VHH binders against p53848r504to814. Designs and how they scored, part 6

Target 1, 311 residues: p53848r504to814
Amino acid sequence: TYIMAIFNATPDSFSDGGEHFADIESQLNDIIKLCKDALYLHESVIIDVGGCSTRPNSIQASEEEEIRRSIPLIKAIRESTELPQDKVILSIDTYRSNVAKEAIKVGVDIINDISGGLFDSNMFAVIAENPEICYILSHTRGDISTMNRLAHYENFALGDSIQQEFVHNTDIQQLDDLKDKTVLIRNVGQEIGERYIKAIDNGVKRWQILIDPGLGFAKTWKQNLQIIRHIPILKNYSFTMNSNNSQVYVNLRNMPVLLGPSRKKFIGHITKDVDAKQRDFATGAVVASCIGFGSDMVRVHDVKNCSKSIK
Short names: E, the ipSAE of ESMFold2; O, the ipSAE of ESMFold2 at other seeds; V2, 0.75 times the mean of E and O plus 0.25 times the DockQ between their complexes.

## First folded at step 1 (VHH)

Design d05 (framework vhh_7sr4_2)
Fold by ESMFold2-Fast, scan of step 1:
Structure d05 (fold): chain B 311 residues (1-311), chain A 121 residues (1-121)
Amino acid sequence: as target 1 above (311 residues)
Amino acid sequence: EVKLVESGGGLVQPGGSLRLSCAASGFTVSSNYMGWYRQTPGKQRDLVADIYSGGDTKYGDSVKGRFTISRDNTKNTVYLQMNSLKPEDTAVYYCAKEIYSGYDFEPFDYWGQGTQVTVSS
């Protein structure tokens, strides 16, 4: 399982309280420490650099401001002689194609896109032009200002376009019995699949794509827990849909899955933790569950405490 | 018990100044994300200014250069200094404590009762 460490290069940092907002030299030193902590326990680490807040209802940084915050830092990381470059994988947390383009130029390996290409129609073209780049296709609904109003999932397929669906490695009667319990994960899978097909149609390759069901994005705390438990269903899910007057088979089976439960508010509902940092111990237990249910990558704030649970 | 109590609101003429206070209890302001929001009748609450545990601040576009958020750790209080007030700044101002991981849909756990600011023109 890969560990993806969160590093917020923004004054809009959430649970870290702006601890990492500083000049490039100070931020690089913080990243070196994060990498050393992770590599003490693991053979590699992924650093996910965010230059813009994805918090609902937050004021979004301009594209130029996001580039100013993130790109020089990524370049400094790649140029550092203090880091074992073969063991450090770089990700940028951005939904903007121009930011992704600039990050690729300075050596990122992964584009982590909360919107699955919804917020920027040019994203898939950028990813397609760079077949060596991994793309995290995350599930959400609406936009930053509306996603928290769209956590209503119905007992129906995605519009009239879905023709058939399959949960592999599940017998027919068991599938029928589970339908009421699996509405959420099936709807999430169908919506991910729609974005997946659009990515493929734009030239993105299946081997570039890792899926993220988007814990905390357009989902209630109970729905976040259901998603974690139903990762095996997502990893065994396929369906057919009508697209551009043709029937298309959408196969999500065995795609790598990222989960980011770190310090999420829904953990606080279970443990009654009132501070995001105080949730790190509980986050470790949830991370262990995510891995047990089939997560291939976990995105975390506190590498040391989470690593104890997954080691 | 977490509690936020706002004060310092009132009536002021355009171009005037007010300083709002948010007295916190049940937690330490210096180690938490805090924000000021305002709400006009019939509208949702909008971010005015916030301050992170590390001391960094940000402001809504309409108040940049006019408002300043700060805190006094010894009094466990967050302030909003409002200068060059305009009629459109008329609203109920709320202090908020955020317990948030960056991805949850409800970014705020605690709100104060609010304090009315009226800029007469």
Scores: ipSAE 0.000, ipTM 0.170, lowest interface PAE 11.4, mean pLDDT 74

Design d06 (framework vhh_7sr4_2)
Fold by ESMFold2-Fast, scan of step 1:
Structure d06 (fold): chain B 311 residues (1-311), chain A 119 residues (1-119)
Amino acid sequence: as target 1 above (311 residues)
Amino acid sequence: EVKLVESGGGLVQPGGSLRLSCAASGRIFSIYAMGWYRQTPGKQRDLVADITSGGYTKYGDSVKGRFTISRDNTKNTVYLQMNSLKPEDTAVYYCATDLYGEWYDLDYWGQGTQVTVSS
């Protein structure tokens, strides 16, 4: 299993619950310390650099400001002699194709796109032009301002374009009996698959893609728990759909899965604790469950406590 | 269920040509990636060529420029045109489907067709 550490690259970000006014040298020092701590317990670490907030209902930084915040830092990380470069994997958390393009130029390995290409139609073309780059295709609905109102997956029916679906290693009759209990994960898988096919049609290769069902984005706390428990279903899910006058087989089976449960509100619902910082202890238990259910990568704020759960 | 039936193999002299066909039944052919593999006794199956549902092709280094893979979705058939055949091309050729999925078991392979190149 891989650990992905979150690093917010903004002058007004909070570090360890405190105010953080860091220049690039200070941020690099923080990342070096984080990497050394993670590599004490793991063979590699992924650093996910975010220059723009994707919190529901947040105000978005401009593209130019996002580039200013994130690109020089990624460049500094790659040029650092303090880091074992073969053990540090760099990810950028962005939904903007121009930001992705600039990050690729300075040595990023992964584009972590919360929108699955929904917020920027040029994203897939950028990923296709760079076949060495890994792309995290995340599930959400609507946009930042509307996603909280779109968490309705009740009375699920196959979309008009979907012709047949399969959960492998399940008899068709048994699948029908379990349909109501799996409506959420199948609906999420269907929507991920639609974005997957658009990526493939634009030249992105299957081996570039890792999927993220998007805990906390267009989902209630109960739905987040259902997604975690049903990761085995997502990893065995396929369906057929109509696309551009042809029928297309969408195979999500055995695709790598990322989950980011760290400090999400649904953990507070489980523990009856509304303090996000105190959720770090509960996050360790949820991370262990995610790994047990088949998650290949976990995205976390508190690397030390989560690392104890992974090894 | 998936059924793949290969045809077109046989004995040919070096420098000759053969066209292999793979007919698919019981499925929606156009949605699947298709490929040709070959196997000589005592070795694992090697990829010869593949073609995606979108028509993109890939070839093994030893056959580039000599072999061409194509598909006809109206006939549910994938083809391998083999030109300038060499003795080293002698093998059993297998048709396979779902190349990007986990379906590499015997249910998604054809029965194979023997190609022998000898003088």
Scores: ipSAE 0.000, ipTM 0.104, lowest interface PAE 19.5, mean pLDDT 72

Design d07 (framework vhh_7sr4_2)
Fold by ESMFold2-Fast, scan of step 1:
Structure d07 (fold): chain B 311 residues (1-311), chain A 118 residues (1-118)
Amino acid sequence: as target 1 above (311 residues)
Amino acid sequence: EVKLVESGGGLVQPGGSLRLSCAASGFTFDDYAMGWYRQTPGKQRDLVADISRGGSTKYGDSVKGRFTISRDNTKNTVYLQMNSLKPEDTAVYYCAAKTYYSGFRDYWGQGTQVTVSS
């Protein structure tokens, strides 16, 4: 199980002339400390650098601003002699293909795309041109401003284009026990699968792709809990669909899965605690559940408390 | 820029027929479910008919058996064939494109007026 530590780049850190160098040095020192703490307990650490907030209803930084915030920091991390470079894996949290392209040039290993290529049609081409890069294909709906209004999974968005569904070689039509209780995870799986096929059709390789069902993106707190519980279904899910007058088989079985429950609103809902720091303690219990249900990677704000849950 | 342009509306007598067309541009038409909605002044928009990406259709109860929705992916156009029109079908008809797979949930046309009167 891998740990992915979240690092949010400082907003407007690059606004003044020489100030951005001091800002980068400060942020690098924070990352070095975070890496040393994580590597005390783990053989490697993944740092996920975000230059733009993807939180629902947040104001989006421009592409230029996102590049100014994230790219110099990633470069500084890779050039640091204080970090064991073979044990530090770098991810960038971006849905923009131009940002991904610049990040790849300076040494990122992973592109973490909350949109699964929905927000930028050139993303898959960038990933395909770089077969050494891992791509996290996350599930969402709509855009940053509308996604919370699209948490209705009672009906399937792909409609009758879906021909057959399977949970590990079992025809879903014969699984009455699953039909009403798995509508959410099957919707998510179908929508991930459609994006997966588009990625493959654009030249992305299956081994590059890790899937993220997108806790907190176009989902209520109860739906987030259902997704965690149904990770085994997602990891055993396949279906056939009609596309461009042809049948396409979509196989999500055994794909690695990332979950990011850290400080999500639904943890506060369970604990009735609105403070993000207090949610870090509750996150440990939720992370343990994610791992127990088959998560291969967890994305967290508090590595120390998360590490205690997965020791 | 995304555009949905409706045409084919007008005045028709009860029992008559009209065919509405909606020409789409600025997005990948095949990735969208398409639908027709109608609205009378001061009231909420009602679903008339939807067609999925796979061609499956759904109709509002008041129009079943009288209206037929279809799509032509080669022309990026969705159609609504309206037969046996009644005065209560009088409304502004809106074309809509819906997807969970683009940065924008719904696209709407500007509407076309259909009036059924003797």
Scores: ipSAE 0.000, ipTM 0.147, lowest interface PAE 19.1, mean pLDDT 75

Design d08 (framework vhh_7sr4_2)
Fold by ESMFold2-Fast, scan of step 1:
Structure d08 (fold): chain B 311 residues (1-311), chain A 121 residues (1-121)
Amino acid sequence: as target 1 above (311 residues)
Amino acid sequence: EVKLVESGGGLVQPGGSLRLSCAASGFTFSYYDMGWYRQTPGKQRDLVADITSGGSTKYGDSVKGRFTISRDNTKNTVYLQMNSLKPEDTAVYYCAADEPLYWGSDYFDYWGQGTQVTVSS
C-alpha cells in the first residue's frame, strides 16, 4: 500500500492586504520533514502537490497562478540533495493539461486528475505523449460548481459482470441482493470505465492508469462509506457499452485503486467532529478499512496518524 | 457545533462603504478557508471573495479593486471591506467556511444566516 501525502502549495510572498508567506525554501523544508517522517515507517512516499482549490463554488486559481505555486516547488524537490530521490514519488493534483505538461518537464511522476479528463479535453493527449507518467483517473460528475448536487445514483449498465470468486471480502460475497446493494458502485464503475475507454482511445496505456472512485466528490457521506466497502466489486468489475454502433468491452478488473478518505467532511459527520484537525483521529480507522477492502494507495493529509493504521 | 455569525450590513448610498464581519466558533478557524457569498432574490449564491487558511485572497470580477477580504485568526473573524458600493451590490451576504483542502462536498459546507446590504438613495 502506497501513501500519498497531500501538500498544498501556499502562495509565495504576498503583500497588499495579506501576510508574508513561506518562500520556496520553507516549503521545501516542510516537504523534507514530511518525507523523512513517512520514510521512517515506509519504503517510499508519494507527495501530491496541489496549487488550486477544487471545492464547490470556489474561485479557481488561474493557470498561471497554479503554475507559479506548484512548478518551482516540484523542481526544488527534484533538485534537493537532502531527499532520497529513489524513494520520493512526485504527484501533481491538477485537472489542467498545460499544468500537467509543465510538471512533467520538471520531474513529476503522477498526474492526479480529479475530473478524469472531464474538465480539460487535452489531458489525455498529454498523458498519452508521456508513457512513463502515471495518471489517476478520478470519478466525479458535472463540474466544481455542480458536482455536489449530482449525488443521485440510479442507473447502471445491464449485463455487467462481477467475478465473485476473486472477491476476497466475505461481506460482499454473502450479499443477499447484489443488484440493489451495488447500484452505487456499478454507476461509479461504469462512469470510470467510460472515461477509461476514452483515455485508451486517445492513446493512454492501461498500465499508466490508477482509478479513484472520488470519495467526497458528487457523493453523500453514506455513499462514501458504501464505496469503501465495495472496493472489491470495483476491482472485479466489467461491462459492455455501445460506442459508434459497436460494442466495447470495458474491463476494470485488477486496476490499482486510490482512496482519499483523510479529513473528508463525511468522517466528521459520522464521528460528530467538526474540526478538520480532530478528524485525523477518525481518519486512521477509515484508512485501515480502505486498505482492508483492497485500496492500493491512500491519499492522506496527516501522514503520521494515517501511517500508524497501515502498519 | 459550527457557528458563523455575520454583522455589519445595512443601508448605504451609492459610493459609500460598509465593513462586514463574520465571527466563527466550533472549529479550528485558522485551518479553514473562509469566504463571502451574496444572493439576490431568485438567483443562486455568487462568490464575492475568499481567503485561504494561508491568507491568499481571490475576488469576483465585479468586486475586484473595490472589496477587500481579510481575517484575524486571534479573533476567529473574517472581514469584508466594501468600498465604492453600487446599487448592483444589493444582496444578502453570507459567510462560508470550507476546509482548505480540495476535498469538497457542499453537504458539510458551513454557512452563516446572512446579512442584508442595500445600496440605494
Scores: ipSAE 0.000, ipTM 0.197, lowest interface PAE 11.3, mean pLDDT 74

Design d09 (framework vhh_7sr4_2; at its last look DockQ between E and O 0.02; V2 from the best seeds 0.00; counts 0 for: pae E 15.6 > 2, unsure alone 62.8 < 65, placed apart)
Fold by ESMFold2, look of step 2:
Order: structure tokens, then sequence, then C-alpha cells
Structure d09 (fold): chain B 311 residues (1-311), chain A 120 residues (1-120)
């Protein structure tokens, strides 16, 4: 299982006044320490750099500001002689194709796009033009300001466009007990699959893509728990759908899956009334559950403490 | 099930031109990138050109500016226009449906190849 460590390249909130936004040298030193701590416990580490908040209802930095916050830092990380570059995988958390393009020029390995291409129609072209870049295709609905109101998964959004569904190579119609319990994860899988088809149609290769069901993006806290429990379903899901007067087969089996449970609102809800010892355990238990249900990559804020809970 | 058939190869003088065609059978030609590769005797296959489903193109360094790849999705056909041919362009040319990987392209369908010979 890969560990993706979150690094927010955001303004210093301690009111440094007119100073340069989070000095790059200081940020690089923080990254070096983070990497050394992670590499003590793991054979490799992924650093996910974000210059724009993607929390629901957050105010979005401009594209120019996102570039200014993230691109010089990414370049500095890749140019550092203090990091084992063959063990450090670099990701940028962005939904903007121009930011992704600039990050690729300075040496990122992964584009982590919470929108799955929904927010920027040029993203897939950028990924397709760069076949060695890994792309994380994540599920959300609506946009940053509206997604919290779109967590209604009782009906399938793609409706009759979906012709046939399979779980573990078995038609879902033959799995009555599973059918009603898995509406949420199958809904997410279908919507991921539709974006996946669009990515492939734009020249993105299957082997460039990891999928992310998007914990906390257009999901309630109970839905997040169901998604984690049902990762085995997602990893064994396939379906056929109508697209442009043709039928296409989408097969999500054996696609790598990323889960990002760390510091999402639902963890705070779970740990609300737990004392300090039980709170630490409960936080680590969620990460361990993601791994136990088959996540190939987990995205966390506190690599050291989460790794201790797993090991 | 997918079948790729190359045509248009032959003997040509240095400085001459040829146009290769690759006819594809199958229901999803327009959804995939297509590429031309070539192999000289005793050597590995090398990228000549590829073109994605949206029409974006890439070329090998040795052919850039001389060769042009294009596609016609209504005919399920990919073309390679080869101009200013040189003796070092002599090879078997293969059409392929292209997949990418971390470091190298991956393929699941190849044609049988068409011979191009550039000599006096």
Amino acid sequence: as target 1 above (311 residues)
Amino acid sequence: EVKLVESGGGLVQPGGSLRLSCAASGSIFSSYAMGWYRQTPGKQRDLVADIDSGGSTKYGDSVKGRFTISRDNTKNTVYLQMNSLKPEDTAVYYCARVYSGWYTPHFDYWGQGTQVTVSS
C-alpha cells in the first residue's frame, strides 16, 4: 500500500504580514523532514502538493495564485539533493489543466484531480499528451460550492444509459441481496466509469489512471463509511453503457484505488465523544480499515502517527 | 477481433514519397490512439508517429517534419504520409492500437506490416 502525504502550499495563517508566502526554503525543509520520516517506515512516499483548497464551500484561489504557490515548490523538491528522488513520488492536487501542465514541466509524477475532469474540460488532453503521468480520477458532483447538496444516491444518475452491471463477473440481477445494499458504491462506480470513458476517448491510457471514490466530496459521513466498506465491490465492478450511439464496456477490476479519509469531517464525527486514547485509536482504525478493505493508496496528513497505528 | 491491415508500402527512390494506410476493423477505432512503428532488420521497433482519438500527434525525432500522421474515423483508417524519404527509412512499417505505460507504450493489436524500401 502506498502512503500519500498531504502538503498544503497555502498562506501562513499565523499572520506573518507582508512576507513572501510560506518561504520555499522553509517549505522544502518541511518536505525533506516529512519524506525522511516516511522513508524510515516505508520504501517510498508520495507527496501531494496543493495550492488551492478543495474543501466543500472553500474559496478558490485563482489559477495564477495556485501556480505561484505550488509550481516553484515542486521544482525545488525535484531539484533537491537531500531527497532520494527514486523513492519520492510527487503529486499535485489540482483540478486545473494549466496548473497540471506547469507541474508536469517541473517534474511531477501524478496529477491528483478531485473533479475527475469535471471542472476543466482540457484536463484529459493534458494527461493524454503526457503518457508517463499518472492521473487520479476522483468522484465528485457539482462544484466546490454545491457538492454538499448533491449527496442523494437513492437513484442512479445515469439511468437507462447503463445496460448491464457485474460484480465479481456476476450479473447484478442474479445477486438480489447485494443489489439493494450496493446502490451507493455502484452509483459512484458508474459515474467514475463515465469519466473514465471520456478520458480514454481523449487518449488517456488505462494504465495512467487510478480511481478515487472521493470520500467527503458529495457524500454524507454515513456514505463515506459505506464506501470504505464497499471498496471490494468497486474494485470488482464492471458495466456496459450506451455512449454516442455505441455500447462500451467499462471494467474497473484491478484498477488501483486511492482513499483519502484523513481530516475529513466524518472522522471528527466518529471521534467526537471518545477520550484521548480512544480518539487516537479510532483515527488510526479508519486508515487501517481503508487498507484492510483493499485501498492501494491512502492519503493522510500525519504519516508518522498513521503508520504507527498500522505497523 | 480487431484487425489492422497496412498497405501502401513499396520501393521508392531517395527523396520520394509514399503514403501508408492502415484499415481497422472493430467497433471502437475512434476511441483509441493509433500509431505507426517501424523495424529494420536486426533492430527493435521504433516509434514513427502516433495520433490520439482527439487528433493530437507525436513524431519520432528522425521523421519530424518529413512524415505526417492523420486519421479518418469515418473510414476507420490511419494514414502516414512519408515525404523526403531516405535510405535509413527502409523498414517494415506496422500499424498499432496504442496503450501507454509508465515508461513504454503498450500494444494489444498490431498489423502484419508493410515493407518500405528506399533505394536507387
Scores: ipSAE 0.000, ipTM 0.099, lowest interface PAE 15.6, mean pLDDT 78
Fold by ESMFold2-Fast, scan of step 1:
Structure d09 (fold): chain B 311 residues (1-311), chain A 120 residues (1-120)
Amino acid sequence: as target 1 above (311 residues)
Amino acid sequence: EVKLVESGGGLVQPGGSLRLSCAASGSIFSSYAMGWYRQTPGKQRDLVADIDSGGSTKYGDSVKGRFTISRDNTKNTVYLQMNSLKPEDTAVYYCARVYSGWYTPHFDYWGQGTQVTVSS
């Protein structure tokens, strides 16, 4: 299981922004400490640099400000002789193709896109042009200000656009028995699959793509728990859909899955909305559950506690 | 509040032309797919034309070659140019914003609709 450590290069980010916002030298020192903590227990670590908050209803930084916050820091990380460069994987948390392009230029390995290409139509072209880059395709709906109103997932009806669906190594009868229980994860998988096909049609390769079902984005806290429980269904899910009088086969089976439950509002619901530091203990338990249900990567604020949970 | 406002409908004779406009608002309008749908009394709405954020278009079979959808992101507006109109094109035309999925569109906003009547 890989650990992706969040580093927020923003003063007002979700859960942790003020603690990490500083000048480049101070930020680099914080990252060196994060890497040392993670590499004590793991053979590699992923650092996810965010220059703009993506939490619901947050104020979005301009493209120039996002670049100003994130790109010099990524460059400093790659130029550091204090870091074992072969063990540090760099990710940028951005939905903007121009930011992704600049980050690739200075040495990122992963583009972490909360929108799955929805917020910037040029994103897939940038990823396709850089076949060495991994892309995290995340599920959401609407935009940063509207997603909270779009958490309605209706009954899954064959006969709309979806013609067939499969959960690998599952009897047809068992799939029928699960229909009412799995509406949410199948809707999420269907919408991820639509973005996946668009990415492939634009030249992105399947082996570049990791999927993120988007805990906390367009979802209630109960829906987040249901998604975690049903990761095995998502990892074994395929379907066909009608498009312009032809059928398209969408295969999500065995794609790597990232989950980011760390300090999100839904953990507050579980623990009765305690402060962020107290949520670290509950987050450890949720992270262990994510791994137990088949998550290949976890995105976390507190690397030390989450590393112990993974081992 | 996001609003979609259609204009340009009216009465036209067979073989005539109309241009519909849909003015939209939102901080990331250019990132949304937009579509035109039409409804005849007693029937479900059906696809006329869709355009995604990158300019890729999809048309209903009955309008291909006659209608053209386009968008102007600087004006937050989507257009439908309707040529060679037929009596069968008579319907209320609705503008919609697609909030997820290209192949299985989900809609978060619809316009009020604009009547298009092709007389005899």
Scores: ipSAE 0.000, ipTM 0.327, lowest interface PAE 11.4, mean pLDDT 75
Fold by ESMFold2 at other seeds, look of step 2:
Structure d09 (fold): chain B 311 residues (1-311), chain A 120 residues (1-120)
Amino acid sequence: as target 1 above (311 residues)
Amino acid sequence: EVKLVESGGGLVQPGGSLRLSCAASGSIFSSYAMGWYRQTPGKQRDLVADIDSGGSTKYGDSVKGRFTISRDNTKNTVYLQMNSLKPEDTAVYYCARVYSGWYTPHFDYWGQGTQVTVSS
């Protein structure tokens, strides 16, 4: 399992730690320390840089400001003589295709898009033109300001377009027996799958794509726990749907999965009635559960402590 | 900005030895993995050997035990010592700098190549 470390170059992200908002030299020093700490425990480290907050209801930086915050920092990281450049993998957390273009020019490896292309219709074209780039296709609903109100998964957004569903390594009778309990993960899988097909139709290659069910984006705290438990279902999920007067088959089997449980709101609900020492262990247990249920990558704020719980 | 210059190629008898050098311009050579690749006409470039920023080495199966990669960070130079050369080692040898290792090795700089010919 890979560790993705969050670094926010924004002044307004609570769970992302606003203390990293400083000049480039200070931010680079923080990144260097983070990387060195991680590389004692791992053969490589992934750094996820964000120049625009993606927390629900946050005020969005302009595209120009996002570029100003993030692109020079990525360039500085790649130019540093203090980092083993062959062991440092860079990700940019952006939903804007022009920011992604600029990041690619300065040596980013991964575009981490919480919207799965929903917020910028040009994103898939940018990824398709750059076959060496990994793209994280994440699930959300609505936009940054509205997503909190869209956590109702009783009805399927793709409705009658879905013709048949499968969970591999089980027969359809098992899926039918569990249908009421799996409505959430099946909704997420179908909506990811629809965005996945749009990416493929725009020339993005399957091997460029890593999927993320979007913990904390249009989901309640109980829903986050259900998603973590049901990662094996998502990783074995496929379905057929009607598109352009034909049926298409969408297969999520063997797609790499990212989970980002760290410092999400639901951990606060779980730990509220537990003493401080037990809260520390409960937080680590959530990360370990993500790995145990099959997450291929975990996105965390505290790499050093989370890495020790994994190793 | 970065320039890689290979040298040390030439004509050699089977069983002989050659030492290839790759001199890099620039100030951050020690932070990157470096590699030697070879290409015969009509084929893609194949890994011969690489050495990462921490000094760990990897070798292609056909050269293990015969070739040794090393680096001198004070001279910004990577070397390939080739012993017990065989006719099948005949190729153009390229030096490359590896940028990142996440998805696939990214090769942001290549040398122009040096010919190694092992007579039959």
Scores: ipSAE 0.011, ipTM 0.472, lowest interface PAE 9.6, mean pLDDT 79
ESMFold2 (binder alone), look of step 2: mean pLDDT 77; pTM 0.769

Design d10 (framework vhh_7sr4_2)
Fold by ESMFold2-Fast, scan of step 1:
Structure d10 (fold): chain B 311 residues (1-311), chain A 121 residues (1-121)
Amino acid sequence: as target 1 above (311 residues)
Amino acid sequence: EVKLVESGGGLVQPGGSLRLSCAASGFTFSNYAMGWYRQTPGKQRDLVADIWSGGSTKYGDSVKGRFTISRDNTKNTVYLQMNSLKPEDTAVYYCAAGEYYSDYPGYLDYWGQGTQVTVSS
């Protein structure tokens, strides 16, 4: 199981990003320390660099500011002689194709796109032109300001484009038996699959794609728990759909799955820990559950506590 | 238990003023962005104003220059001072709190029950 450590290159002091906000040299030193600590316990580490500060109600850093904050740092990490470059995997957290393009030029290995290409129609073309790059295709609905109002996942209907669906290698023998219990994970899988097909149609290769069902994005706290429990269904899910007047088989089986539960609000609903940092202990337990249910990668703020759950 | 309790709504004539208050409990107030949203019959909830714990603010275009949002982190309270009220400001006003995540999109975690503001002659 891979550990992806969150590093926020943002001026905001209300989150972990505030503790890391500094000049490039100071941020590089923080990353070197983080990597050395992680590599003492693990064979490799993924660092996920975020350069875009968010606010409730969709105020985002400009593309220019995001590039200014993230790209020089990624370049400095790759040029560092203090880091064992063969053991450090670099990811950038961005939904912007121009930011992804610049990050690729300076040595990033993974584009972590919370929107699954929904926020920037040029993203898939950038990924397709760089077949050595891995892409995390995350599930969401709407945008930052609307996603919480779109957490209604319908029962019954397969949708006009969906023809058949299958669940493989599971205790579940018939989908009719699961009609009320799995509608959420099946809808999430279908929507991921639709984005997956668009990525493939744009030239992205299946082997570039990791899927993230998007804990905390367009989901209530109870739905986040359902997603974690039903990861085995997602990892064994396939269906056929009509696309451009042709039938397409969408196979999500055995795709790598990333989950990012770290410090998220739904954990606080269960444990009554209202502050994000107070959720680190509970996050460790949730991470262990994610791994037990089949997550291939976990995205976390506190590597130390989560590492204890993995080993 | 997390609670947001609004007060200060009511009936006021055009050109009048109201001050809304939202008392928050059950979480570390200073770590959350606070906001006011409003909803009129048949419409979606719209941003009125938001404020970060450090005092940075944003306003909806229709209220800019007339409304002022503020917060008191020692009292766990956010305020909305509404001046030069118009009939179009008639709505249910909701207090909201959002946990900040710089590496994830911010979203509204908690909502109050709402308080009615009616601007009518």
Scores: ipSAE 0.000, ipTM 0.228, lowest interface PAE 12.0, mean pLDDT 76

